# Ledger of designs, part 33: VHH binders against Protein DOG1-like 4 (DOGL4)

Target 1, 232 residues: Protein DOG1-like 4 (DOGL4), of Arabidopsis thaliana (Mouse-ear cress) (q84jc2)
Amino acid sequence: MSKMRNLVEEKFLEFYESWVIQLELYLHQLLIAHNNNTMSETELRHLISKLTTHHKAYYTAKWAAIREDVLAFFGSVWLNPLENACSWLTGWKPSMVFRMVDRLRKSRVVLVEAQVKKLEELRVKTKFDEQKIEREMERYQVAMADRKMVELARLGCHVGGESVMVVEAAVRGLSMGLEKMVKAADCVRLKTLKGILDILTPPQCVEFLAAAATFQVQLRRWGNRRHYVTHS
Short names: E, the ipSAE of ESMFold2; O, the ipSAE of OpenDDE; V2, 0.75 times the mean of E and O plus 0.25 times the DockQ between their complexes.

## First folded at step 6 (VHH)

Design u12 (from q46 with G56E; framework vhh_6qgx_2; at its last look DockQ between E and O 0.83; V2 from the best seeds 0.00; counts 0 for: pae E 11.5 > 2)
Fold by ESMFold2, look of step 7:
Structure u12 (fold): chain B 232 residues (1-232), chain A 124 residues (1-124)
Amino acid sequence: as target 1 above (232 residues)
Amino acid sequence: QVQLVESGGGLVQAGGSLRLSCAASGRTFSSYAMAWFRRAPGKEREFVAAISWSGESTFYTDSVKGRFTISRDHAKNTVSLQMNSLRPEDTAVYYCAAGSEFYLPTSADEYDYWGQGTRVTVSA
């Protein structure tokens, strides 16, 4: 009924389920901290550190898994269709987080002029890095298509083990290219997250992390409910 | 992987000033949040101050706010702690620490690399 799963997919499915459960527990703590003025700045910083460590653990596990099977992260079996549809190169689009920051500014978070200036600088840098990745992806896809087309044409003329070697090399090249692009996108995501948390105060970081965790949890819950309705 | 070497400790009178310096050797100093901790004789190591990897954010324990200033120099791979208006209760061994966290952790367990410490003695 479901897509066939290899060892990489099965292992990461188990990791991701545990990771989301822990994220939901941290979300509860973030919401308590957001609604309660009794937490010290030291306590807030500790909670923020727990969240950032949790996110770092996700990328550590992801990069290990990508080395074994990068294609598992395109249309992942551990994500529902709605989660997969929101992905840009296997994750949230880096610049999208600024829409969340903007929403928080509009309704909940007061930023001083210096913070606004630094956030706009970071937004521009993030957009620039995104566009570089998109241009490299386009150039890489064109280069891979040209190489693949030449090699497939050559394969059509060849008989024997040398033709198999050329095809296997082309497939390996595609996988390595996709891994490189996914890691580049993840690096932009991490740099953007680090930059935002560096600019925001601890209470503001709690609100941002709570909003991000809420969105991720709700996206998973809502997508699962639609998936169930569609199948039954 | 990262090695940290503190300097600048010594004996000062109450009300005086000292500047501690921490030189980092290793690959990616600019990627680390840096902190100062201190340990008085017979007490546990306590957080003093931290500075983010970019230098844009700082945090201080309440007892040193307004008196201590943490700063970093990416070109020299150093972090400094300017300590003004020193008090006898500031007497401790001061340690430089580095952590790979995205944010400014205040628990010693969050920091992976530590210096050997430099002694600061503030006499009454």
Scores: ipSAE 0.000, ipTM 0.341, lowest interface PAE 11.5, mean pLDDT 78
Fold by ESMFold2-Fast, scan of step 6:
Structure u12 (fold): chain B 232 residues (1-232), chain A 124 residues (1-124)
Amino acid sequence: as target 1 above (232 residues)
Amino acid sequence: QVQLVESGGGLVQAGGSLRLSCAASGRTFSSYAMAWFRRAPGKEREFVAAISWSGESTFYTDSVKGRFTISRDHAKNTVSLQMNSLRPEDTAVYYCAAGSEFYLPTSADEYDYWGQGTRVTVSA
């Protein structure tokens, strides 16, 4: 079914398409760096910094957009159905990136004991923060089903400016709650990514970022191909 | 906003030691990577050492590795550079920089906040 795009959706769709194109260009540079064993540590650090700045730009744009309309990020029009199905609170699930880190144990880039210990500590902290947010989301969903909200929704079906204003105030309150929750989830994502990169060496960071970007790009391509094939 | 003030520069003989300090003011800077850069007479600004937001990761330019140690004190909002076995080639104005909240960069263009510098002179 067709859905009309609002101004926030249109602006973020334009931003996101451009952001993904640039991510693919950075992925190409990461793959070249991974295959070119002659890059200096300074050159690798510069490339990693470009990727982290790119991810920070995404969250800067996202937080500006959710301040205007957080609901645009639930069932996003700039994501295909597969990308939307794989999202956890409007983005990637923080603990899932540790599966990409586990690939480093079986690659040429060997993790030392101290790194393994720190990564496990970070994984546990990430899972704990993730569970806190999941409990908040559960409480939010229960609040939506509360008798008071049902009564308010019933009132909103009646003609009258006062009823409309009361319903609009309640919807604003719910949106503010979702905004806080999405920002909390994004903070866990950024803290997890920041922690992983702090633990890894520059060659390991390049391999990790390449794996993450490859997964994101391929998931988009798989979803786009399926959508094209089934959509007639 | 973050303001950085360096101290500890001076004149020292070759083989001597100096400790540079960088004090950050304003709001908390514990999320930032911190670095030292230097500019020698007649040369461009070059990277010396950096320390990550957590203090767990450090990086040094090859010419100072094993001689210089970067550290940070989160409680005092300070970053220090302990310089040992100083050489005449270490003579420069040393700058403290605060950069990425996310990763440990080494390029000057990746740092957002800069101190005014402190002069270090190493005599032969």
Scores: ipSAE 0.522, ipTM 0.798, lowest interface PAE 2.0, mean pLDDT 85
Fold by OpenDDE, look of step 7:
Structure u12 (fold): chain B 232 residues (1-232), chain A 124 residues (1-124)
Amino acid sequence: as target 1 above (232 residues)
Amino acid sequence: QVQLVESGGGLVQAGGSLRLSCAASGRTFSSYAMAWFRRAPGKEREFVAAISWSGESTFYTDSVKGRFTISRDHAKNTVSLQMNSLRPEDTAVYYCAAGSEFYLPTSADEYDYWGQGTRVTVSA
C-alpha cells in the first residue's frame, strides 16, 4: 500500500532535493578553494558564510515543517534507507563531526595546541549534551510504553468516532514531545558546528566543510545505489 | 531584536588613539558575531573588524591590522574597538553590527543589526 505521502512530506521532499543540489554546488566550490590555495582570506570567509547560511536555511525549513508534522521526520521519505539508518533524532549525530576533525588532523591540517584544547573541550560538552538528550529520549520511550499507550492500542482496535478523537489527541501529545527532542538535538548540532567553525581558521573551515559535505553527498549516493540494486 | 548604540567617537590628532564602544541590548548578544564597519565621506561602507560570538576569533581589514583591536565583554554586552596610531584616512563614521551566529562575515549585507554610528575625525 503506497503510504500516501502527506503534504508536509511532499513539500519537504521538494525542498530537500533542491537543497542537496545547492549543497553539491557549494561542495564543488569548497573543493576548488581547498585545492588551489589561490583564494584570499576574504574570499574564503565569504564561501564559509554561504555554506553556513545554507545550513541555516535547512533548519529554518525543518523547524517550520516539524511544527506541522514532526512525525514526517521519523522515517523521512526524502532520505534513502542508509541515510535514515545513519540518522540520530532526524539528523546527523553531533559527536560524529569530531571524527571528521580528527581525520583532518591526520591530513595536511596542522592544528595548534590551543585549537586542540578548545576542540577537546567542545567535544566533551557536545558529548554531554548528546547524552542528556538520549536520557530524555529513553525517559520518553518508557513513558510511551505505559498504560496510555496500551489504552491507545485498545482504542485503535475499536474504530468508533469517539475513539478516533482520543487517538488523535494522544498522537498530538506524543508529537509535542518528539518535537521538543528534535529541536534540542538540532540545537546541539548547531552549537557544535558553530563551535568548530569558531576554533578553526578559514582554510581549515573550508576543509572541514568540504569533508562534511562530501560525507553527506556520498552517503546519499551510496544509499541510492544500494537501493536500486536491491530492487532491480 | 537587538539594539546597538555606539560611543567613543571624536576628534583626534594623527598618531592618537580612540576607543569605541558598542552597547547591545537583548539576551541574544552572546550568540552573534560582532563587527565594526566604517563609512568615510564619499565612500561606501567598508568592513573594519569582527569578533566571534565567543570572542576567541577576530578578523581585521588589512589597513587596520596591528593598529586596531576588537574585543567584547559578554557580561556587559559590549563590543569595543581600540584604535591606535590613527591616520587621517581612518576618518569615518564607525558602525557597530551584529551578524552571523556561525561565523565572521565580512560583507555588510550579512549583518542583521546596526547601530546609528559614531563619528571619528583624525586631523593631520
Scores: ipSAE 0.236, ipTM 0.677, lowest interface PAE 2.6, mean pLDDT 88
ESMFold2 (binder alone), look of step 7: mean pLDDT 82; pTM 0.843

Design u14 (from q46 with S57T; framework vhh_6qgx_2)
Fold by ESMFold2-Fast, scan of step 6:
Structure u14 (fold): chain B 232 residues (1-232), chain A 124 residues (1-124)
Amino acid sequence: as target 1 above (232 residues)
Amino acid sequence: QVQLVESGGGLVQAGGSLRLSCAASGRTFSSYAMAWFRRAPGKEREFVAAISWSGGTTFYTDSVKGRFTISRDHAKNTVSLQMNSLRPEDTAVYYCAAGSEFYLPTSADEYDYWGQGTRVTVSA
């Protein structure tokens, strides 16, 4: 039932709503900084640090929640259908963030050749790590269709409570595997974000983070309006 | 957890050089941003220099740009500060700091671990 929420879903919903409100506040600060060329390097670095700490807090809360119920993150109740449709293994697809980096080439602060080279190296590495996870997910999905699962499905037609216990054990194994894959995907996300910020200057970091936060906030607003309009 | 031990402080004449070293041990040195802060007699602790987790990005306070160089050695779990063209105003206790933040922070409150400090005195 859509009305039912477990404790993990309720707790993370409360966390996520507060986290998004704070993200919007930081976005306003980033946009002011981006339009204000008089802000000092120290002030820009402090603002960038607030954003990175905020993202770190998200993953800290997420990893605590997936330890209890990883399936809550597949079709999350705190996300609208558009946000869920855009998810890759419970979050943003790491390689897609480079599309936001490409916007920096049109900024007032041009990327130097050394930065372009490092960003391309990071893009290649990110895509490689992403594909490794995709292959692991494929192997996991194939394992779900193996002889054991086929036999469990067939046996469920004949045996009551005992088959339920065996199915529950298989579902626990599935959840543990999904948790490992989600954490692996999150590690690629964090490493990609760290790598981009390590390559960019503070003004470029502000522009990049503003673009990313703008997209995330707008995607949520677009999905919320669509969902609201289609309610009746 | 990360443990930090500074070395290399001492007395030097103006125009001279010193190399400070910070030995780090613990769970994950290679994923930490490392920084040097200093506290001069009668003043507050101030940022000096920082190096990112990868070693690819460095940042310096304006007063030391071109004179100080921060570097790290992942194999030895050390971060170093090469101080050239030293001035009497550089006299301070120098502290090594490590932070798990994704970005290269410059505020002391953004660093999780701190060393005990090493004293640098620059004579006129």
Scores: ipSAE 0.251, ipTM 0.635, lowest interface PAE 4.2, mean pLDDT 84

Design u15 (from q46 with S57N; framework vhh_6qgx_2)
Fold by ESMFold2-Fast, scan of step 6:
Parts: structure tokens; C-alpha cells; sequence
Structure u15 (fold): chain B 232 residues (1-232), chain A 124 residues (1-124)
């Protein structure tokens, strides 16, 4: 397990660093598009599609990695401490994007009544799905505590191969449960992103994606500076 | 292995109308973006129209905007293309496509499932 985890961590670190570099390149294109009012709807849709394909690639790589070692995504080595502190079940909290939409609406984005209604409906559904996952996580943590107590009692009596096998089975069961919850959380993230982009116009999608990417890149730079100061 | 089957093609005179239908079989496509592409003799495949997974977002190529209407029926797993005010340049084989999408794709490369096509001929 530990050898597989180390290999998974190294491979995903390499993938993630490359993925973030490409995200910054796409962010540059989004900012140009946002400031250039001459782009056609077809051109804007193509750019939005590049971003969404890029995010899809992230989840494809992540789900392959968590199949091998989900624990690599709890306290990830490719994320700085600030990024890790801001994570909800190994990624961004789905409901956070609605606060971003609200902030943009007050500063730059003009939404029509029909869009506001659809966004509110999506927000409520997203929050419901989010809370359902949180309840499953709480139940899982209680089950983990019960299993650990049983295993600790057994370890008091057995110091050989029997105790090793029991501990390994328990750890495997815990990892499988976490994998299902992480995938469920990622599905809510993808549905939320997909829903928002379906509601917004192409120029609004560009503005939203630019704001989201800017926040992600800024959070990483902020955390990297604080991390170095803390470790200096 | 998933099948998309187009129907409704045929011969029609300029100014006429046709309704194309695309039926998905073997499983649900309620979560997929659906699109119509066309290929005229001697030309490359081109985008015509797309509809999002929710049906709430549609996009059309400029040459058909205002004349064609794309719609979907989630209960029947079908996508339809209502073609009005047809022109000789609309003559082509029309293909239905389905894709897993975050957003409404317009490139053929972004669609994974394709039908065999239905022929539309518009006489002058």
C-alpha cells in the first residue's frame, strides 16, 4: 500500500504541476477574451470548451489515482498547506462557486431574472447534495472509530500474522469507503460546474471561468509564499 | 456499441420543411449533450446545432440560425431537428452525435457517439 501510495504521489505531483501550468495559459486566453469584445460566440464557446476539457482531464487523472491510493489526496504533497487547509473532501467546496457568482454579479456580471432563478435552484440542489455527503462522512468516521477500538482490543492479544491480516483488511475497507465519498464529492463538483455554465451566456462563462482560475492560481501563489516564509 | 439512429430525411423542394429525429438505444442519454452535424458531397463534416444535457442551452451555426430548431425529449431519449425554409445548400447527410460534456461542444472531436446518418436532398 505504502509503496503504491509513494508512486501514486510522485506521478500525480508531476501531472498536477503540468496541469497548473496549462491552466495559467488558459487563464491568459480567458483574460484576453474577456477584454476583447470582438470574439464571436463560436470562438468563445471553443475557448470555454478548452477549459472544461482541461478540468475533465484533472478528474480523469484523479479518479485513476484514487483507485490506487485515495489517502494521497488527504494532505496532498502537490498542494501547499494553504491549498490543503481550504480543501473539502480533497477539492473545492461546491457551494463556494455560488459565492463567486454572487460577488461577480455585484461587480461586473449582469444576470437576467431567469438566470438568477436557475442559479438559485442549482445552489439549493448543490447544497443538498453537499450535506448528504457530509452526513455519509460523519457516519463513516463513527464506523472507523468502532473498527479501530475492536482492532486495538485484538492487537492486545495477538502480535503475529493474525493481527497483521486483520489490520490490513480494516485499512483496505476504510480506503474503499473514502474513495466512494471522494468520487461522490467530485460528481457534485462536476454537476455544479456543468450547471452554472449551462445557465450563463458565453461571455459570462468566460468571466466566471477567469475568476475561478484567477482565484485558484492566486491561492497557490499566496500559500507558496507563506509556506516558504514559515519554513525559512 | 451504443446506437444513435437518425430518421426523417428525404427529398424536399426549396422553401420546404423536414423534421429529423435521433433515437438513442441501449441506455439513457439524459446527461449528454446532443448535436447535429452534416456532410455535403465533396465537403468536410460541419456543425449544425447542439442542445445541452438540460435542454436549457442551444447553439446553431449562422447559416441555419432562425430556420432550424433543435429540441430534446428526455422521456423518449430523442433529439429532433426541425428544418424550415430549406435551401439547396442544406443538401447533406445529417449525423446525430452524443457527447459527455461540461459545456456545449461544437467540434466533432468532442463527441463520442455517432449515428450512421440520414440523407437530406433539397431541390432547387
Amino acid sequence: as target 1 above (232 residues)
Amino acid sequence: QVQLVESGGGLVQAGGSLRLSCAASGRTFSSYAMAWFRRAPGKEREFVAAISWSGGNTFYTDSVKGRFTISRDHAKNTVSLQMNSLRPEDTAVYYCAAGSEFYLPTSADEYDYWGQGTRVTVSA
Scores: ipSAE 0.497, ipTM 0.764, lowest interface PAE 2.1, mean pLDDT 84

Design u16 (from q46 with S57R; framework vhh_6qgx_2)
Fold by ESMFold2-Fast, scan of step 6:
Structure u16 (fold): chain B 232 residues (1-232), chain A 124 residues (1-124)
Amino acid sequence: as target 1 above (232 residues)
Amino acid sequence: QVQLVESGGGLVQAGGSLRLSCAASGRTFSSYAMAWFRRAPGKEREFVAAISWSGGRTFYTDSVKGRFTISRDHAKNTVSLQMNSLRPEDTAVYYCAAGSEFYLPTSADEYDYWGQGTRVTVSA
C-alpha cells in the first residue's frame, strides 16, 4: 500500500519548499558579499542576522510539526532519499559543521589563536552533547525490544482479540520519547550554530554560512537528479 | 516574562563620562543578545551597541566606536554601557533591548524585549 500524507506532512512540505527557495536567495546574497569585499560591517551583520532568523523560523515550524507528528521527521516526504540518508536525528549532525569550518580555514578564513582555542572548546562540548544523545537513542531502541514491547507486538497478532487501546498507548509513548530526543538534538544544533557565529568575525560568518548553505542546496539538487538516472 | 530596567542616565558636560546599566528580571537572559539603542529628539531609534549571548562578541555603531564599551555580567543579570568622551550629539533617551536571535542584530525589529529608557543629556 502506498503511504498517504497526513496534514502535518502536507503543511510542512509546503513550508519547507518555500524555506529552501528563500535559502537559495540568501545564499546568492552571501556569495555576493563574500566576493565583493565592499560591504560595511553593519551590512554584513544585517545579512548574517537575516540568515539566522531564517534558520530560527525553520526550528519554530519544525517544533510545531513534531508536537503533532514526530514520526513524519524520521523519513521526511519533503526530503529526497539522499537528504534522508545524510540525516542524524532528523537534521544535520552537529559536529559536521566544524568540518566545514576546518575546510574553510584552508582557503581564506584567517583565524586568530583565540578563535582556534574557542572553536576547539566548542567542538569538544558539541561532540560530548552529540554522544550523550546517541546513548539516549540507543537506550530508546533497546527499550523497543524489551519484554513488554515484545509482548505488545505478540498481542497485535492475536486472532479475534486485538488490543487496539494498549497498542495505541505504547505507540504514543514512543512518539513522545522521540519528540524529546529530536528537540534535544535541535538544541545542540542551535547552541553549536550560535557558538560558531559568536566566535567568528562577520566576514568569516558570511563565508561559513555560504559554505553551509551551498552544501545543503547542492545535496538537495544531487538527490533530486538521482531519481531520473536510477534503475531497479 | 522578561523586564528590562535602565539606570545611570543624567546630565553631564561634554567630554565627561556616564555608565548606563540595564537589569533584567523575570527570566535569565544568558541565551539572549543584548543591545543599546538611542532616540534623539525628532529622530528615529538608532542602534548604538550590542553584545552576544556569551559576551564574546561586541558591535558598535561607527559614531561611538572607541568611546563606548558594552559589557555584561551573567551573575548579576545585567548589561552595561560605559560612555566616555561624551558629545552633545550623544544626547538621547537610551534603551536596553534583548533578542533571542543567535547573532548580533542591529535592527530594532530583531529585538523582542525593550526597557522604558533612560535620558542622557550632554551639555555643550
Scores: ipSAE 0.286, ipTM 0.663, lowest interface PAE 4.0, mean pLDDT 84

Design u17 (from q46 with S57H; framework vhh_6qgx_2)
Fold by ESMFold2-Fast, scan of step 6:
Structure u17 (fold): chain B 232 residues (1-232), chain A 124 residues (1-124)
Amino acid sequence: as target 1 above (232 residues)
Amino acid sequence: QVQLVESGGGLVQAGGSLRLSCAASGRTFSSYAMAWFRRAPGKEREFVAAISWSGGHTFYTDSVKGRFTISRDHAKNTVSLQMNSLRPEDTAVYYCAAGSEFYLPTSADEYDYWGQGTRVTVSA
């Protein structure tokens, strides 16, 4: 809520910086694998597994952090303004990954008709789940405007210990609602990633993961250049 | 927590067939990758076959490819390994494993849950 970083923000900032450095190392391995067509299926599967484990580690750390302070993930200090502007409910929008798949399909990913059909079915389901989360967020915002906001505004005028306890209970309720919603959104993200990787062959998974990691790394670099041009 | 129980092991002559079954209990079986590993006497566990959470992907070690078929039945919460054209070198204790990973792992260290094993002996 303030300019000062709290403990959750500081701890997750350290985690995220290390996580992105490791993502860049995995991206390097993915690009080598993509350009060197001599890797065995076992080697490709091992590389894909390392990267999926890396993404799983992100969500494990995130869910531990949001249990302590979910609000740290709205306008995150470990993300630059561009990364924050591109966020949907504290992360990537699930349907965006299908845009990445579509670009790969046009750019040298050879998909058989059965894969195209399964990807379209997954896209429809992902969009449905995404819209369900958006409706839940709308209901959350309406509820805050009605009862809880009025209650918090009223109680904020009092300085007694009783008022402090009631306000703390209300704030915990609001945070728990956001936590459940963020976890629901993350579950849609994870199911979407699992579904795409299940449909794609190991070489296609490498191309997809390389494209996704490239986008994530480049978005961070573009945003870190807030002064994209230094005006002399 | 997922619990795994293997069945179907036994004695079989070279060239014969055997079907192993693994029954899993746990609410997350449908989201788990399932695999078979084997351990010959005095050796470490080696990967045999894996099937993705959806059943859409399967992967086999080279020595069993074309001879073994892994399949799963989500309704019965089971995974099976159909072993055809068995060889004496297939003699081992076969273990069922389950992993919560997004992708098909092939390393034993990437599987969270393990069965007790079922013994397969292939006579020459």
Scores: ipSAE 0.304, ipTM 0.672, lowest interface PAE 4.0, mean pLDDT 84

Design u18 (from q46 with T58Y; framework vhh_6qgx_2)
Fold by ESMFold2-Fast, scan of step 6:
Structure u18 (fold): chain B 232 residues (1-232), chain A 124 residues (1-124)
Amino acid sequence: as target 1 above (232 residues)
Amino acid sequence: QVQLVESGGGLVQAGGSLRLSCAASGRTFSSYAMAWFRRAPGKEREFVAAISWSGGSYFYTDSVKGRFTISRDHAKNTVSLQMNSLRPEDTAVYYCAAGSEFYLPTSADEYDYWGQGTRVTVSA
């Protein structure tokens, strides 16, 4: 199966490929910083800042693109099938990052009691916001299967400009609903990332960001090679 | 769309103290990281101190650690810099900055909004 690419898909594909290459370069810097105890706090903060600016650039480009064509982000042509299978509302699932923090905590990250309390408060808040979005998505999916939508689909088969206009209005409404949900999900992602980085020390931020970037890069590599995912 | 107004600058003797305040106008102040930068005559702007959006994380340049304290009041939409044990080399125009970045940056390029500055003169 091949999808025809529109202008939004072509532009975002070019953007995303460049963005991932730069992410891999930043990951390399994060891994060097993590393995070497020689970097000052100022140097670590500068590196973390480069990563957060890079993530903000992604959301700036994404929100411009979804305004034009939100459906391009569901089953994206710039993502391989494994990346698409792991997506939750066009991106990473916010609560997933707490499992990455927990993994690092068990290996080498020593969190003080105050940090553990703040992370748990943030985790609960993140799950609550995530569940609100999931309920809205469920309502959206149920609404698409309603008798009214079935009737609109039938009208779309009739010859006439009035039927075409009614179907176009319905499709526009569906797209606007998805845009709202994707932006809401992205806001939860950004708030979660912002909260975690605020709680962690700079060395802990480096470890967390390195783990997150490693997972993202490896997931892309595994999906691109496919034989690592299939039973052979 | 944040406007910043600094106050509290003045003339002080070496070893003295000053408290700088920055008042922010705008409805989304609580989401911004806040910082103080300074510029001495004939020099470039340098980082002094920053405080995160929540007030839970702080960072100071080495030359002011232990002498300066940054704090935030969300109810009043203000950020303050308490400057103790002032030195002649602290003489500069001090600028308040607000950044939409979701980390605590130290580079001036990462701050979106700037005040006009308040002058601090420390006499030997």
Scores: ipSAE 0.396, ipTM 0.731, lowest interface PAE 3.1, mean pLDDT 84

Design u19 (from q46 with T58I; framework vhh_6qgx_2)
Fold by ESMFold2-Fast, scan of step 6:
Structure u19 (fold): chain B 232 residues (1-232), chain A 124 residues (1-124)
Amino acid sequence: as target 1 above (232 residues)
Amino acid sequence: QVQLVESGGGLVQAGGSLRLSCAASGRTFSSYAMAWFRRAPGKEREFVAAISWSGGSIFYTDSVKGRFTISRDHAKNTVSLQMNSLRPEDTAVYYCAAGSEFYLPTSADEYDYWGQGTRVTVSA
């Protein structure tokens, strides 16, 4: 199956494929580090820094792309249907990473009481910010219905240059609203990731990042197997 | 946007103590990781200590661990470096840095803002 893609979709597909390949290489390094108790704190911090820089590169590329075409990120062509089904406002749902954090409490590396308290505070804050964005999206969808009705009615009364200007302004407004919400969601993702890594020790950070990367890579593989798509 | 001003440098005898302070201006100070770097005469800038945006994560270079203590005061927008058991090898210009990275950075290239530096001289 060949679908026509716009330039933003084609560029980001190429970027994302290479980004995932590099994520898999970093996952390999994280798994080696997790099984090697002789790595220094400096070496572990360097590895964690490489992964956080990699995630930062993703958001840099994403924000440049959504500035051109935010709609490319709703039902993305570089994601399989399972990955798209698991997306919340064009990415991972922030509160879901606490499921991976909960696994650390049951692993060989035990969280101390102070860390548990800080993680719970962060979880509550993250859920609050997440719900705020969900309410904003609901308001956007309701307002969009009202705007489209008014726009369609007005277009019936305007012919020529004025109708073109009204359509262009409306389309720009819709895109700008979505861009703002996607960036707000990404800011919650980045604050959540930053907060978790700040609370965890370097060995715990390695374990957390390995779990997150493993889940991301496996989800992609499961979606590709479950949904047979001819890649031509 | 963010301006950093160091203070507290000076001359001290080996075995003595000195406290450096870094005052930050700007509304985004609380979102930044803060660090101290130093540059000895004829050498490159090296990492000394860092403290995360929340103050919850702290990292020291091995040569100062147990002797230096980094802390931050969010209300005053300040970062301090308490230097104890000073050695002649600690003689350097000390720089305060602020960075907005996802993780606590230890490389100079990961910091966005830098102070002018404050000189510390430890006599033998």
Scores: ipSAE 0.290, ipTM 0.650, lowest interface PAE 3.9, mean pLDDT 84

Design u2 (from q46 with A33K; framework vhh_6qgx_2)
Fold by ESMFold2-Fast, scan of step 6:
Structure u2 (fold): chain B 232 residues (1-232), chain A 124 residues (1-124)
Amino acid sequence: as target 1 above (232 residues)
Amino acid sequence: QVQLVESGGGLVQAGGSLRLSCAASGRTFSSYKMAWFRRAPGKEREFVAAISWSGGSTFYTDSVKGRFTISRDHAKNTVSLQMNSLRPEDTAVYYCAAGSEFYLPTSADEYDYWGQGTRVTVSA
């Protein structure tokens, strides 16, 4: 059992904690904007831009980190167990954000027919892209059962220094496959987020981003309170 | 500036042999699977052969099994396709490709890097 975090885990944990604190500050601004209809369209667009830049900063840092150690993102040390349990390929499941979009349809801010149609088209495409990645992950799991991978595992257990290079190359191959899948999933996330924001008006974008940030922040708080949960 | 460059194509009679080579420049593909695909005029890309990162596993389409042999040289950063008992149906542009190890070797979508191709013509 190793309790030591590697350098990638330490650096990303530090980054993520700061990133979440800033997300909570932006959530506060989004909730004020949502409850105060006196902000101009320019002011709302500026706030939306801050949030999109914040999310882009996350993916910039994540992709740099996964290039070094993609496995750090499977069972991440900067996430609590509840956040890890709700994760789909190292992040939020793209189609789930449409539940937050559904809340807009129930609010007093009415989505026009053209927006509803575009959001449904985006939902279908997002689910299709999601299923494509899930098939990719299944293929990855099947490939790991290949006879050659079994031979490599045996070699790693029985041979001394010469086997280290072969095992290292195999681990790099595994990591590269996972990195490609994680980046593909993140591209679907970014495309889905951009697509929703392009369809919505600035007040609707604020409401959507507030709902998404609220869910993320509350999920973290619920998971962090696990030590107070009483079990029968 | 990462490039895969194919060579060794040409005109050969049915029953003859050709050896195709693919040289990688700009980086080393030691952790990648390498493959050969081909495209005949008016058709889509077809899988031909693939070799794992270690060179220990090889994959072939049924029509070339026993006739073609894929191999790689890590020191030279090259992959080769030895083509024996060539048939007119083997006439195509042959492409070298590199992709992540654990994706299906037969799918062109699973390859990140591609060469420009080398032409093979087999006469009757």
Scores: ipSAE 0.000, ipTM 0.085, lowest interface PAE 22.2, mean pLDDT 80

